# Designs tried in a protein design chat: VH-VL binders against Stonin-1 (STON1). Part 24

Target 1, 134 residues: Stonin-1 (STON1), of Homo sapiens (Human) (q9y6q2r275to408)
Amino acid sequence: GWSFMLRIPEKKNMMSSRQWGPIFLKVLPGGILQMYYEQGLEKPFKEIQLDPYCRLSEPKVENFSVAGKIHTVKIEHVSYTEKRKYHSKTEVVHEPDIEQMLKLGSTSYHDFLDFLTTVEEELMKLPAVSKPKK
Key: E = the ipSAE of ESMFold2; O = the ipSAE of OpenDDE; V2 = 0.75 times the mean of E and O plus 0.25 times the DockQ between their complexes.

## First folded at step 16 (VH-VL; framework fv_gatralimab)

Design g71 (from g65 with heavy chain F104L; at its last look DockQ between E and O 0.64; V2 from the best seeds 0.00; counts 0 for: pae E 3.1 > 2)
Fold by ESMFold2, look of step 16:
Structure g71 (fold): chain C 134 residues (1-134), chain A 121 residues (1-121), chain B 111 residues (1-111)
Amino acid sequence: as target 1 above (134 residues)
Amino acid sequence: EVQLVESGGGLVQPGGSLRLSCAASGFTFSYYYMNWVRQAPGKGLEWVGQIRNKANSYTTHYAESVKGRFTISRDDSKNSLYLQMNSLKTEDTAVYYCARGTFLGYPFDYWGQGTTVTVSS
Amino acid sequence: DIVMTQTPLSLSVTPGQPASISCKSSQSLLHSDGKTYLNWVLQKPGQSPQRLIYEVSNRFSGVPDRFSGSGSGTDFTLKISRVEAEDVGVYYCMQGTYWPTFGQGTKLEIK
């Protein structure tokens, strides 16, 4: 597991801007991502089951401090919407809908790359599922 | 592993000023929100205020009882948290603890040993 | 601010017997994320506060399983199934759903 930061979007009952908070992050076999408030707890506060339509975004570097940079990545879920074009009864298109599931960051480039590699390996091992429709 | 050590407590007259420090070690200080909590003699715990991390623009929040008189700051390069206390009142007499936080809602998971502030004539 | 009221304010318990501490908030602690940020802290004699329970019922690492928390909304309880001498101290509930506030504390003594 790894010490990371998780971005939490502002919610209606929150009186603060978007927050970055520390987490302890694990990736389990089968594409299970667990987030703990700290290392050594018995129960994650959040758990996500990845499926083959999940992906990692392009990594970025964001400058938040004098002493360093933060490497960030999103975990996204991609789905497709089937549509017929207005002037064609036979032509259909599939347009992707991209949903941000998580935004994560680390000041340790080594831990960041290790996490990315681990997630990609688990995504490759996931069983095939039916194409999601919306 | 995680350690928090307060210092700078002492005796001060009403209306005076005092600055407390908290030295942190054993964790990535720059990730964490940091808090001050106090305990008057023979009384319970009272949250004083919070400073968030750099990623959240070091935003500060204070209990109403100290707002406008106390200022929380931090220096991530020194792993240090500070509490500047101005216009001190006798009711500010307490042991002051620094405490590590993470997210809104998660409790303070590590506490220092405390430093004593006494405000009296 | 959210007022947290503990009862009793003190109790004496024979070793090996159970103890129960109630905590009541002035309004619901249910957060919009579906979680309830009610926590318990222990301060042993001569020591700084230490973590005990988070999110109503979850023990921190190293906390004995004789400690359990329960409740919802505005009414919460900390139970110790068999009190031991090392459990002496002051127990505080605190809420983190809003800016933090603590109960008055409950002093636990051994008879």
Scores: ipSAE 0.413, ipTM 0.776, lowest interface PAE 3.1, mean pLDDT 86
Fold by OpenDDE, look of step 16:
Structure g71 (fold): chain C 134 residues (1-134), chain A 121 residues (1-121), chain B 111 residues (1-111)
Amino acid sequence: as target 1 above (134 residues)
Amino acid sequence: EVQLVESGGGLVQPGGSLRLSCAASGFTFSYYYMNWVRQAPGKGLEWVGQIRNKANSYTTHYAESVKGRFTISRDDSKNSLYLQMNSLKTEDTAVYYCARGTFLGYPFDYWGQGTTVTVSS
Amino acid sequence: DIVMTQTPLSLSVTPGQPASISCKSSQSLLHSDGKTYLNWVLQKPGQSPQRLIYEVSNRFSGVPDRFSGSGSGTDFTLKISRVEAEDVGVYYCMQGTYWPTFGQGTKLEIK
């Protein structure tokens, strides 16, 4: 596992501003993300099961402090929705709907890369979503 | 191992000023919210204030009892937390603890040994 | 400010016997995120405060299983199933749903 910062809440709500907080992050086989307030705690405060529609966003480097930069990445869930073109009765366009699940940050480039690699590997191991048999 | 070491305590007259420091080690200091908590002699614990991390714009919050008199700051490059205390009162006499804040909410998971501030004429 | 009220303020317990401390808040500590940020802190004689419980019922690492927290809304309880000599000290409940406030503390002594 690695020390990371997590942006919370994941989604903006009207009642609270988003904040960054420290976490200990583990990636388990099967694409399970476990988040702990601290390493060594008995239970994660949050657990996420990755699915085949999940992806990592493009990593970014942001200004964090005088001491350095922070590497950030989002875990996103991609779904496709059918949109009808306004002027076409018959033309259906599939547009990706991207939902942000998590935003993570690390000041350790090594840890950051290791995390990305680990998540990508787990995503590749996930079974392909079989098209529902019509 | 996480360590917090307070310093700067001492004797000061009412109306005086004092600056406390907290040296942090054993963790990524820049990630964490930091807090000051004090304890008057023979009394309970009182939250003094909090400073958030850079990602949260170093926002500060203070207890009403110290608002306008105390200022919390930090230097992430030095893994240091500070408490500037101005216009000190006798009721500010206490052991002052540095406490690490973890995530959302205000759980203090690590505490320093404290530094004693005595305000007396 | 949220007022935290502990009862009792002092408790004398025979080793091996159970202990119970109550903490009441002036308003609900249920946060909008669905969590309740009620913590328990122990200060042993001559020492700094140390963590015990977070979010009502979760033990910090290294905290013995004889410690348990429970409650919801405005009423919370810390229980020690079998008090040991090392459990002597002052116990504080603390809320973090709002700006932090502590209970008065409960002094636990051994008979």
Scores: ipSAE 0.663, ipTM 0.874, lowest interface PAE 0.8, mean pLDDT 92
ESMFold2 (binder alone), look of step 16: mean pLDDT 93; pTM 0.943

Design g72 (from g65 with heavy chain K54R; at its last look DockQ between E and O 0.48; V2 from the best seeds 0.00; counts 0 for: pae E 3.8 > 2)
Fold by OpenDDE, look of step 16:
Formats: C-alpha cells, sequence, structure tokens
Structure g72 (fold): chain C 134 residues (1-134), chain A 121 residues (1-121), chain B 111 residues (1-111)
C-alpha cells in the first residue's frame, strides 16, 4: 500500500468544498481499493470494487502547497448512454457518461506510478461483463 | 515511526513573546493538518489552533482565546510546525503539544511530548 | 463553542472491574458528511495525551479491545470491560465536528 491524499468528499457536491485528506491506500487482487485513515488499522473506512467500466483519468500535476506539487489521478466510471439528436427523430448517438469516483494524489512520483500500474493491471484482469450497480 | 518533538518553551513575562517549534518525522508532513493543544497546570486540554494545506497556500484557525495573539505557521521542507505567541498572558501558562490531524475533521492521532511555557511576572 | 460534559470527573475502580465514562455534547456531533467526530483521548500520569477512540467507536491501532466507545448525537460513552493498572490516567472526550473542544477529563484511579 501507499500513503496518498484523497479528495473529500469523493464526489463533488454543492454543499461543501472539497479538501485533501491523507489516507493509506491498498489495491487488492480483484481490483479492490481499500482506503484507511492510517496504515495498520484493522478496517478500511472505504472499500471500492473496480469494474470493467472503470478507468484512470489522465494524470495531472497540481498545486498542493506553497512548497510542492501533487500528482493527481481520478478513478472514473464510464458508461454509454443512447441519446437522440435533437433535430432527428431517428438518429441516435452514443455518448460517454463519465462519473468521477475518486480523486487521488501523491507527492511521491514513485508511489504514484506504482499505484497507476497496479490499478491498470487489476483492471485488465477483470471480467468483461460486470454486474449492474445496486 | 511517527515522532513529534516540541521545543522553545520557557519563562516569559506578561506581554512578552515566545516561539515554539515542533519537529516532525516518520511521515509525510505536508499531508497532514497540524494542531497545537495546550494544557494549563492541573487542568484539561485546550485546542489552540490548526494549520492546513489548502490549494497552494496555508490556512489557519485559532481558538478565540488566542486569536490575534498567536500565529501558527509551518515549513514543509523542514517538517516543522511553529507557534508564535505574542502578548502573552498568565493564563497562557501551559504545556503546549503539537498534534497531528488525521484525515478529515480534528482527530489527533499523534502527540508530541510537549513543551512548557510559563508566563509570570 | 460546543461544550463537552464528562461524568464522572473521577472514579476509582478495582482491577478487573468495568468502568464507564459518559460524555455529553451541547449540540449534536453528527456532521453533514454523515460521520460523528467524537474521540477519546487518554493521558497517563506524566505522559502526553494518546489516542484511544475515533468517530465514536473505532479503536486506534494498539488499543486493547477492552476499550469500547458508543453513542450518537449528543450522548457518548467510553467503557472499559476490565480495568487494568495501565489504564490509570485522565480520559478526555473530544469533538471535532466543530472547532475542537474537550471534556473536562475523567480521572481513573485504581483501588
Amino acid sequence: as target 1 above (134 residues)
Amino acid sequence: EVQLVESGGGLVQPGGSLRLSCAASGFTFSYYYMNWVRQAPGKGLEWVGQIRNRANSYTTHYAESVKGRFTISRDDSKNSLYLQMNSLKTEDTAVYYCARGTFFGYPFDYWGQGTTVTVSS
Amino acid sequence: DIVMTQTPLSLSVTPGQPASISCKSSQSLLHSDGKTYLNWVLQKPGQSPQRLIYEVSNRFSGVPDRFSGSGSGTDFTLKISRVEAEDVGVYYCMQGTYWPTFGQGTKLEIK
């Protein structure tokens, strides 16, 4: 696992601004992300099962503090929805609907790369068809 | 291993100034909110203030009892937390602890050994 | 400011017996994010405060399972199922839902 920063709340909302919070992040076989408040805790405060529709966003470098930058990546869930063109009754297009699940950050480029690699590897191992979200 | 070591405590007259330091090690200092908490002799714990990383700057919050007199700062490159105390009062006499803030909110998961500040004429 | 009220302020317990400390807040500590930021801190004699419980009922690493936290809203309890000599000290409840405030502390002594 790695020490990471988590953007909280995980999803943007209109009620509060998001902030960074430190976490300990593990990636388990099967594409399971476990987030802990601290390394060594018995239970994660959050666990996410990745599905085949999940993807990593393009990594970015963002401002973190006066003295540093942070490498950031989003875990996104991509679905395709059928949309009818406004001017056509018969023409339909499929557009991607991207939902942000998590935004993670690390000031360690090494840890960041390891995480990206690990997640990608696990995503590739997932079955092609996932169960619908309950 | 996470370590927090306070220093800078001492005897000072009312109206005087003192600067406390907290040296952090064993963790990525810049990831964490840092807090000062004090304890007057024979009394309970009192939160003094907190400093956070926000965007590309630092933000601070203070207890009403020290607002306008105390200033918290940090140097992430040195893994150091500071408490500048001005216009000190006798009621500021206490052991001052630096405490690491966890995740979100104000849980303090690690504390230093404390440094003693005595304000007396 | 949120006022935290602990009861009792002191208790003497025979080793092996249970102990219970109550903490009440002047307002609900349920945060808008759905969590309740109520912590318990122990300060052993001559030592710095140390973590015990976070978010009402979660034990920090290394905290024995004889410690348990419970409660909701404005009423919280710390329980020690079997008090040991090493449990002597002052226990503080602390809320972080708002700007941090501590209870008065509860001094636990061994009979």
Scores: ipSAE 0.312, ipTM 0.797, lowest interface PAE 1.7, mean pLDDT 91
Fold by ESMFold2, look of step 16:
Structure g72 (fold): chain C 134 residues (1-134), chain A 121 residues (1-121), chain B 111 residues (1-111)
Amino acid sequence: as target 1 above (134 residues)
Amino acid sequence: EVQLVESGGGLVQPGGSLRLSCAASGFTFSYYYMNWVRQAPGKGLEWVGQIRNRANSYTTHYAESVKGRFTISRDDSKNSLYLQMNSLKTEDTAVYYCARGTFFGYPFDYWGQGTTVTVSS
Amino acid sequence: DIVMTQTPLSLSVTPGQPASISCKSSQSLLHSDGKTYLNWVLQKPGQSPQRLIYEVSNRFSGVPDRFSGSGSGTDFTLKISRVEAEDVGVYYCMQGTYWPTFGQGTKLEIK
């Protein structure tokens, strides 16, 4: 597991609408991402099952002060809505719908790369999912 | 192993100043919000204030009883938290603890052993 | 500020018997994220405070399962199913839904 930061996008009662907070991350076999408030707790406060439509965004470096660097990445879920053009019965237009599931950050480049590699490996191991044929 | 060690307590007269330190180890200090909590002799716990982490621009917040007199700062390169206490009053007499927290409901999961501040003439 | 009121303020318990501590807040501690940030802290004699329970009912690592927390809204309870000698100390509830405030403390003693 790794010490990371989680970006919280929703508003809080007595706080600003968004903040970064420390978490402890685990990635389990089968593409299960667990987030704990700290190492050693029995239960994650959040757990996500990755599926083949999940992806890592392009990693970025974000500066939060003159001297501060945070390596960031998003976990995104991509879904497609098939559309037929009105006057073309053979053509289907695929419209991706990209949902941000999480935004994560680390000040340790080594831990950041290790996490990215681990997630990509688990994504490649997931069973293939085919489109419904309706 | 998470460790927090306070220092800098002592005897000071009313109106005086004192600077407390807290040395942190065993975790990524720059990720965490840090807090000061105090306990007057024979009394309960009182939150003094908080400094947020680097990603939240080190913003500070204070209890009303100390606002304007106390200043919290940190140096992430030294894994250190500080409390500058000015215009001290006898009611500031207490054991001062540093405590690790987060914006997730401020669970103070690790506490130091405390340093004693006595304000008396 | 959110006022946290504990009852009783002191409690004397025969070894091996249960103990129960009430904590009431001046307003709901339910956060907009759906969680309730009510925590319990123990201060043993001559020691600094130590973590016990977070988010109403979750034990920190190493906390014995004889400790349990419950409640919602404004009313919360810490229970010890079978009090042991090492449980002596002052128990504080505290809320973190807003800027932190503590209850007055409940001193637990063994008869």
Scores: ipSAE 0.317, ipTM 0.746, lowest interface PAE 3.8, mean pLDDT 86
ESMFold2 (binder alone), look of step 16: mean pLDDT 92; pTM 0.929

Design g73 (from g65 with light chain E55Y; at its last look DockQ between E and O 0.02; V2 from the best seeds 0.00; counts 0 for: pae E 4.7 > 2, placed apart)
Fold by ESMFold2, look of step 16:
Structure g73 (fold): chain C 134 residues (1-134), chain A 121 residues (1-121), chain B 111 residues (1-111)
Amino acid sequence: as target 1 above (134 residues)
Amino acid sequence: EVQLVESGGGLVQPGGSLRLSCAASGFTFSYYYMNWVRQAPGKGLEWVGQIRNKANSYTTHYAESVKGRFTISRDDSKNSLYLQMNSLKTEDTAVYYCARGTFFGYPFDYWGQGTTVTVSS
Amino acid sequence: DIVMTQTPLSLSVTPGQPASISCKSSQSLLHSDGKTYLNWVLQKPGQSPQRLIYYVSNRFSGVPDRFSGSGSGTDFTLKISRVEAEDVGVYYCMQGTYWPTFGQGTKLEIK
């Protein structure tokens, strides 16, 4: 597992600003992400089961102060909705709808890369599932 | 293993100054909010102030009893937390603890062993 | 500031018997995120404070299961189902919903 930061609230809220807080993050076989308030606790405060439609966003380096930057990545869920093409009553196209599940950050490049590779490997092992209906 | 070690306590006269340090190890210091908590002789615990983590711009907040006299700072490259105490009063006499915290409203989960500040004529 | 009031301020318990400590806040500790940031810490004789309970009822790792927390709103309780000699010390409730404040402490002694 790894010390990371989690951005909260996970979705923007006009009544509150987003903050970054420390978590201890584990990735288990079968694509299970567990988040703990600290290493060594018995139960995670949040657990997410990945499926094959989950992906990692393009990693970024964000500047939160004059002195420092952190490596960030989002875990996203991609689904598709059927849309008609312009001026066609029968032709459709599937447009991706992207839902942000989590935004994570680390000041340790090594931990960041290790996490990314671990998640990618688990995603590759997940069984195929039917495309979800919207 | 998480460790917090305070230093810099001592005897000082009213109106004087001291700077306390807290050396941190065993965790990613730059991710955490850090706090100072004090305990006057024979009394309970009193929160002194907090400094937020790097990602939240190191914002500080102080208990009213020390506001304007005490300044909290940190140096993440040295895993160190500081408390600059100016215009000291006899009621500032206490054991001073550094304590680790987070935004999550998570309690102060690790405490140092404390350093003693005595303010007397 | 949020005032935290503990009852009793001292408590003598025969080993093996239960103990109960009350903590009352001057206003609700329910945060807008739906969580209640009421915590308990123990200060053993001659030691610095140490963690026991977070979010009202959750034990930290290594805390014996004889410790339990309960309550909501403004009224909270720490219970020890069977007091042992190592449980001696001063117990503080603390809230983190607002800027932190502590109760006055409850001294637990063995008789």
Scores: ipSAE 0.204, ipTM 0.723, lowest interface PAE 4.7, mean pLDDT 86
Fold by OpenDDE, look of step 16:
Structure g73 (fold): chain C 134 residues (1-134), chain A 121 residues (1-121), chain B 111 residues (1-111)
Amino acid sequence: as target 1 above (134 residues)
Amino acid sequence: EVQLVESGGGLVQPGGSLRLSCAASGFTFSYYYMNWVRQAPGKGLEWVGQIRNKANSYTTHYAESVKGRFTISRDDSKNSLYLQMNSLKTEDTAVYYCARGTFFGYPFDYWGQGTTVTVSS
Amino acid sequence: DIVMTQTPLSLSVTPGQPASISCKSSQSLLHSDGKTYLNWVLQKPGQSPQRLIYYVSNRFSGVPDRFSGSGSGTDFTLKISRVEAEDVGVYYCMQGTYWPTFGQGTKLEIK
């Protein structure tokens, strides 16, 4: 596991400002993310099961403090919805619907990379979702 | 938006040298491995080489066809990738693309528009 | 170097009809880490290459439902369920298990 920062609240709310909260983050086999308030606690305060539609966002460097930067990444859930093109009655396009599940940050480049690698590996091990039989 | 913009292409004589640049934007450049890929006129794609990120000591790898003649470098402070081409040959004539790799997962998810290098007498 | 062999090298397809491209590698693309690394890259006329779909660890990911990938080991296939005009271009398979190598390319045209 790693010490990370969690963006709170997890979802963007136009009415509230978000802040960083410290957490201890574990990635378990099977693509399970466990978040603890502190390292060594028996129970996570949140557990997320990653699915094959989950992805990592583009990682970024953001301002964290006056003198510090933080490496950030979002866990996103991607779904495709059928949208009718305005100009075509028959043409249906699939547009990605991206839902942010959580935003994580680390001031440790090493920990950050390890986390990304671990998550990516777990995502790749997840069973493929069978396309619904048309 | 991720963008890669190559520059520096041109006409050069055999045995000459040329330096290509790739300007990256829209992502944290320093995270990623970067690649050069070329395409001769009317031909397929050929991987030229790769440079890894700082965490991996900026290690480089090259295709055998360019090894010893080409050098890949990067300046993370400028979000720039470079390809120094020496001892150019006519067979080096191609459109040269920079392509983003990944420090995790699978590379070549973004490509530039390419810059044309013509080696001719 | 790993040799990637595509078949066919060209195909002409009527819009709405399916298309299939095969890619064979000279040796297994199964990496020591247990994953297989294969890309399908599309280069549309007059444009730069773009990654279409990628295969890692027995999964293909990437673009629209019309495109699907299959395969393992040395044999891989790209399928287009319903070819559209926008699908015109040259398709390349690319292996990333070893130092990257590309197939010869398959030119897809519309009849």
Scores: ipSAE 0.127, ipTM 0.740, lowest interface PAE 3.0, mean pLDDT 89
ESMFold2 (binder alone), look of step 16: mean pLDDT 92; pTM 0.940

Design g74 (from g65 with heavy chain G101V; at its last look DockQ between E and O 0.51; V2 from the best seeds 0.00; counts 0 for: pae E 6.5 > 2)
Fold by ESMFold2, look of step 16:
Structure g74 (fold): chain C 134 residues (1-134), chain A 121 residues (1-121), chain B 111 residues (1-111)
Amino acid sequence: as target 1 above (134 residues)
Amino acid sequence: EVQLVESGGGLVQPGGSLRLSCAASGFTFSYYYMNWVRQAPGKGLEWVGQIRNKANSYTTHYAESVKGRFTISRDDSKNSLYLQMNSLKTEDTAVYYCARVTFFGYPFDYWGQGTTVTVSS
Amino acid sequence: DIVMTQTPLSLSVTPGQPASISCKSSQSLLHSDGKTYLNWVLQKPGQSPQRLIYEVSNRFSGVPDRFSGSGSGTDFTLKISRVEAEDVGVYYCMQGTYWPTFGQGTKLEIK
């Protein structure tokens, strides 16, 4: 497992206003992501089962205010939404909808690459599934 | 093994200044919010203040009793947390602990051994 | 400022007997994310505080299963099903839903 940071949406409560918080991250066989408050706890506070419609975004290096740099990646879920082209009832196209599941970051490039490699390997091993339900 | 070690305590006269240090090891220090908590002799625990991590721009917050007199800082390259205490009062007499806070909420999950500050004439 | 009130302030227990400590907050500790950040901390004689329970009822690693936490809203309880000699010390509840505040402490002693 790895010490990482999880992006939290802005909140109005002072204790919930954190943009990034530290987590301990594990990847289990079968594409299971577990997030813990710290290494050594019995229970993850969040667990996500990946499927073949999940992907890693292009990794980025971000600045936070002027405090420094963090390597970031998103885990995204892709689904397709049926849409009518030009208000035609006879012409339908499928456009991708991308949902951000998580945004993760690390100040350690080594840990960041190790995580990305591990997730990509697990994604390649996942069994085929039908188109994800929206 | 997570370890926090405070130092810099001592005897100071009212109105004086003192700087406390906390050396951290065994975890990625730059990821964590860090806190100071104090305990006056024979009394309970009192939160003093917090400094947030690098990703959250090292912002600080203080208890009202110390605001304007105490300054929390950190040096992530030295895995160190600091507390600058100015304009000390007798009610600041306490054992001062550095403490790590987890991501959700404030279960101070690891505490140092404490360093004693005595403010007396 | 969230006031945390513990009852009793002192408790003397024969080894092997249960112990129960109450903690009441001046307002609900339910956070907007749906979690309640009520924690328990133990300070053994001559030692620094140490972690015990987080988010009302979850034990930290290495905490014996004779310790259990419960409650919601403003009313919380720490129970020790069978007190052992190593359990002596001062127990504090504390909340992290807002800027941290601690209860006044409950001293647990062995008879």
Scores: ipSAE 0.030, ipTM 0.665, lowest interface PAE 6.5, mean pLDDT 84
Fold by OpenDDE, look of step 16:
Structure g74 (fold): chain C 134 residues (1-134), chain A 121 residues (1-121), chain B 111 residues (1-111)
Amino acid sequence: as target 1 above (134 residues)
Amino acid sequence: EVQLVESGGGLVQPGGSLRLSCAASGFTFSYYYMNWVRQAPGKGLEWVGQIRNKANSYTTHYAESVKGRFTISRDDSKNSLYLQMNSLKTEDTAVYYCARVTFFGYPFDYWGQGTTVTVSS
Amino acid sequence: DIVMTQTPLSLSVTPGQPASISCKSSQSLLHSDGKTYLNWVLQKPGQSPQRLIYEVSNRFSGVPDRFSGSGSGTDFTLKISRVEAEDVGVYYCMQGTYWPTFGQGTKLEIK
């Protein structure tokens, strides 16, 4: 596992401003992300099962502190929705709907890369989405 | 190992000023919110204030009892937390602890050993 | 500010016997995120405060299982199933749903 910063809440709400806070993050086989308040705790405060529609966003480098920069990445869930073009009764366009699941940050480039690699590997191992039998 | 070491305590007259420091080690200091908590002699714990991390614009919050008199700051490059205390009162006499806060729900997961501030004429 | 009220303020317990401390808040500590940020802190004699329980019932690492926290809303309890000599100290409840406030503390002594 790795020490990371997590942006909370994951989704914007009207009741609170988004903040960054420290977590301990583990990636388990099967594409399971476990988040702990601290390393060594018995239970994660949050667990996320990655699915084949999940992806990593483009990593970014942001200013963090005088001591350095922070590497950030989002885990996103991508779904495709069928949209009818307003001007065409017959033209259907599939647009990706991107939902941010979480945003993570690390000042350790090494840890950051390891995390990205690990997540990508787990995503690749996930079973292909079986098209629902119409 | 996580360590927090306070310093700067001492004897000061009412109306005087004092600056406390907290040296942090064993963790990524810049990630965490830092707090000051004090304990008057023979009394309970009182939250003094908090400073958030750079990602949260180093925002500070203070207890009403110290607001306008105390200032919390930090230097992430030095892994240091500071408490500037001005216009000190006798009721400010206490052991002052720096405490690390996990991001969620203000759990103070690590505390320093404390530094003693005595305000007396 | 949220007022935290502990009862009792002191208790003397025979080793091996159970202990119970109550903590009441002036208003609900249920946060909008669905969590209740009620914590317990122990300060042993001559030592700095140390973490014990977070979010009502979760033990920090290293905390013995004889410690348990419970409650909801405005009423919370810390229980020690079998008090040991090392459990002597002052216990504080602390809320973190709002800006932190502590209870008065409960002094636990051994008979």
Scores: ipSAE 0.550, ipTM 0.848, lowest interface PAE 1.2, mean pLDDT 92
ESMFold2 (binder alone), look of step 16: mean pLDDT 93; pTM 0.917

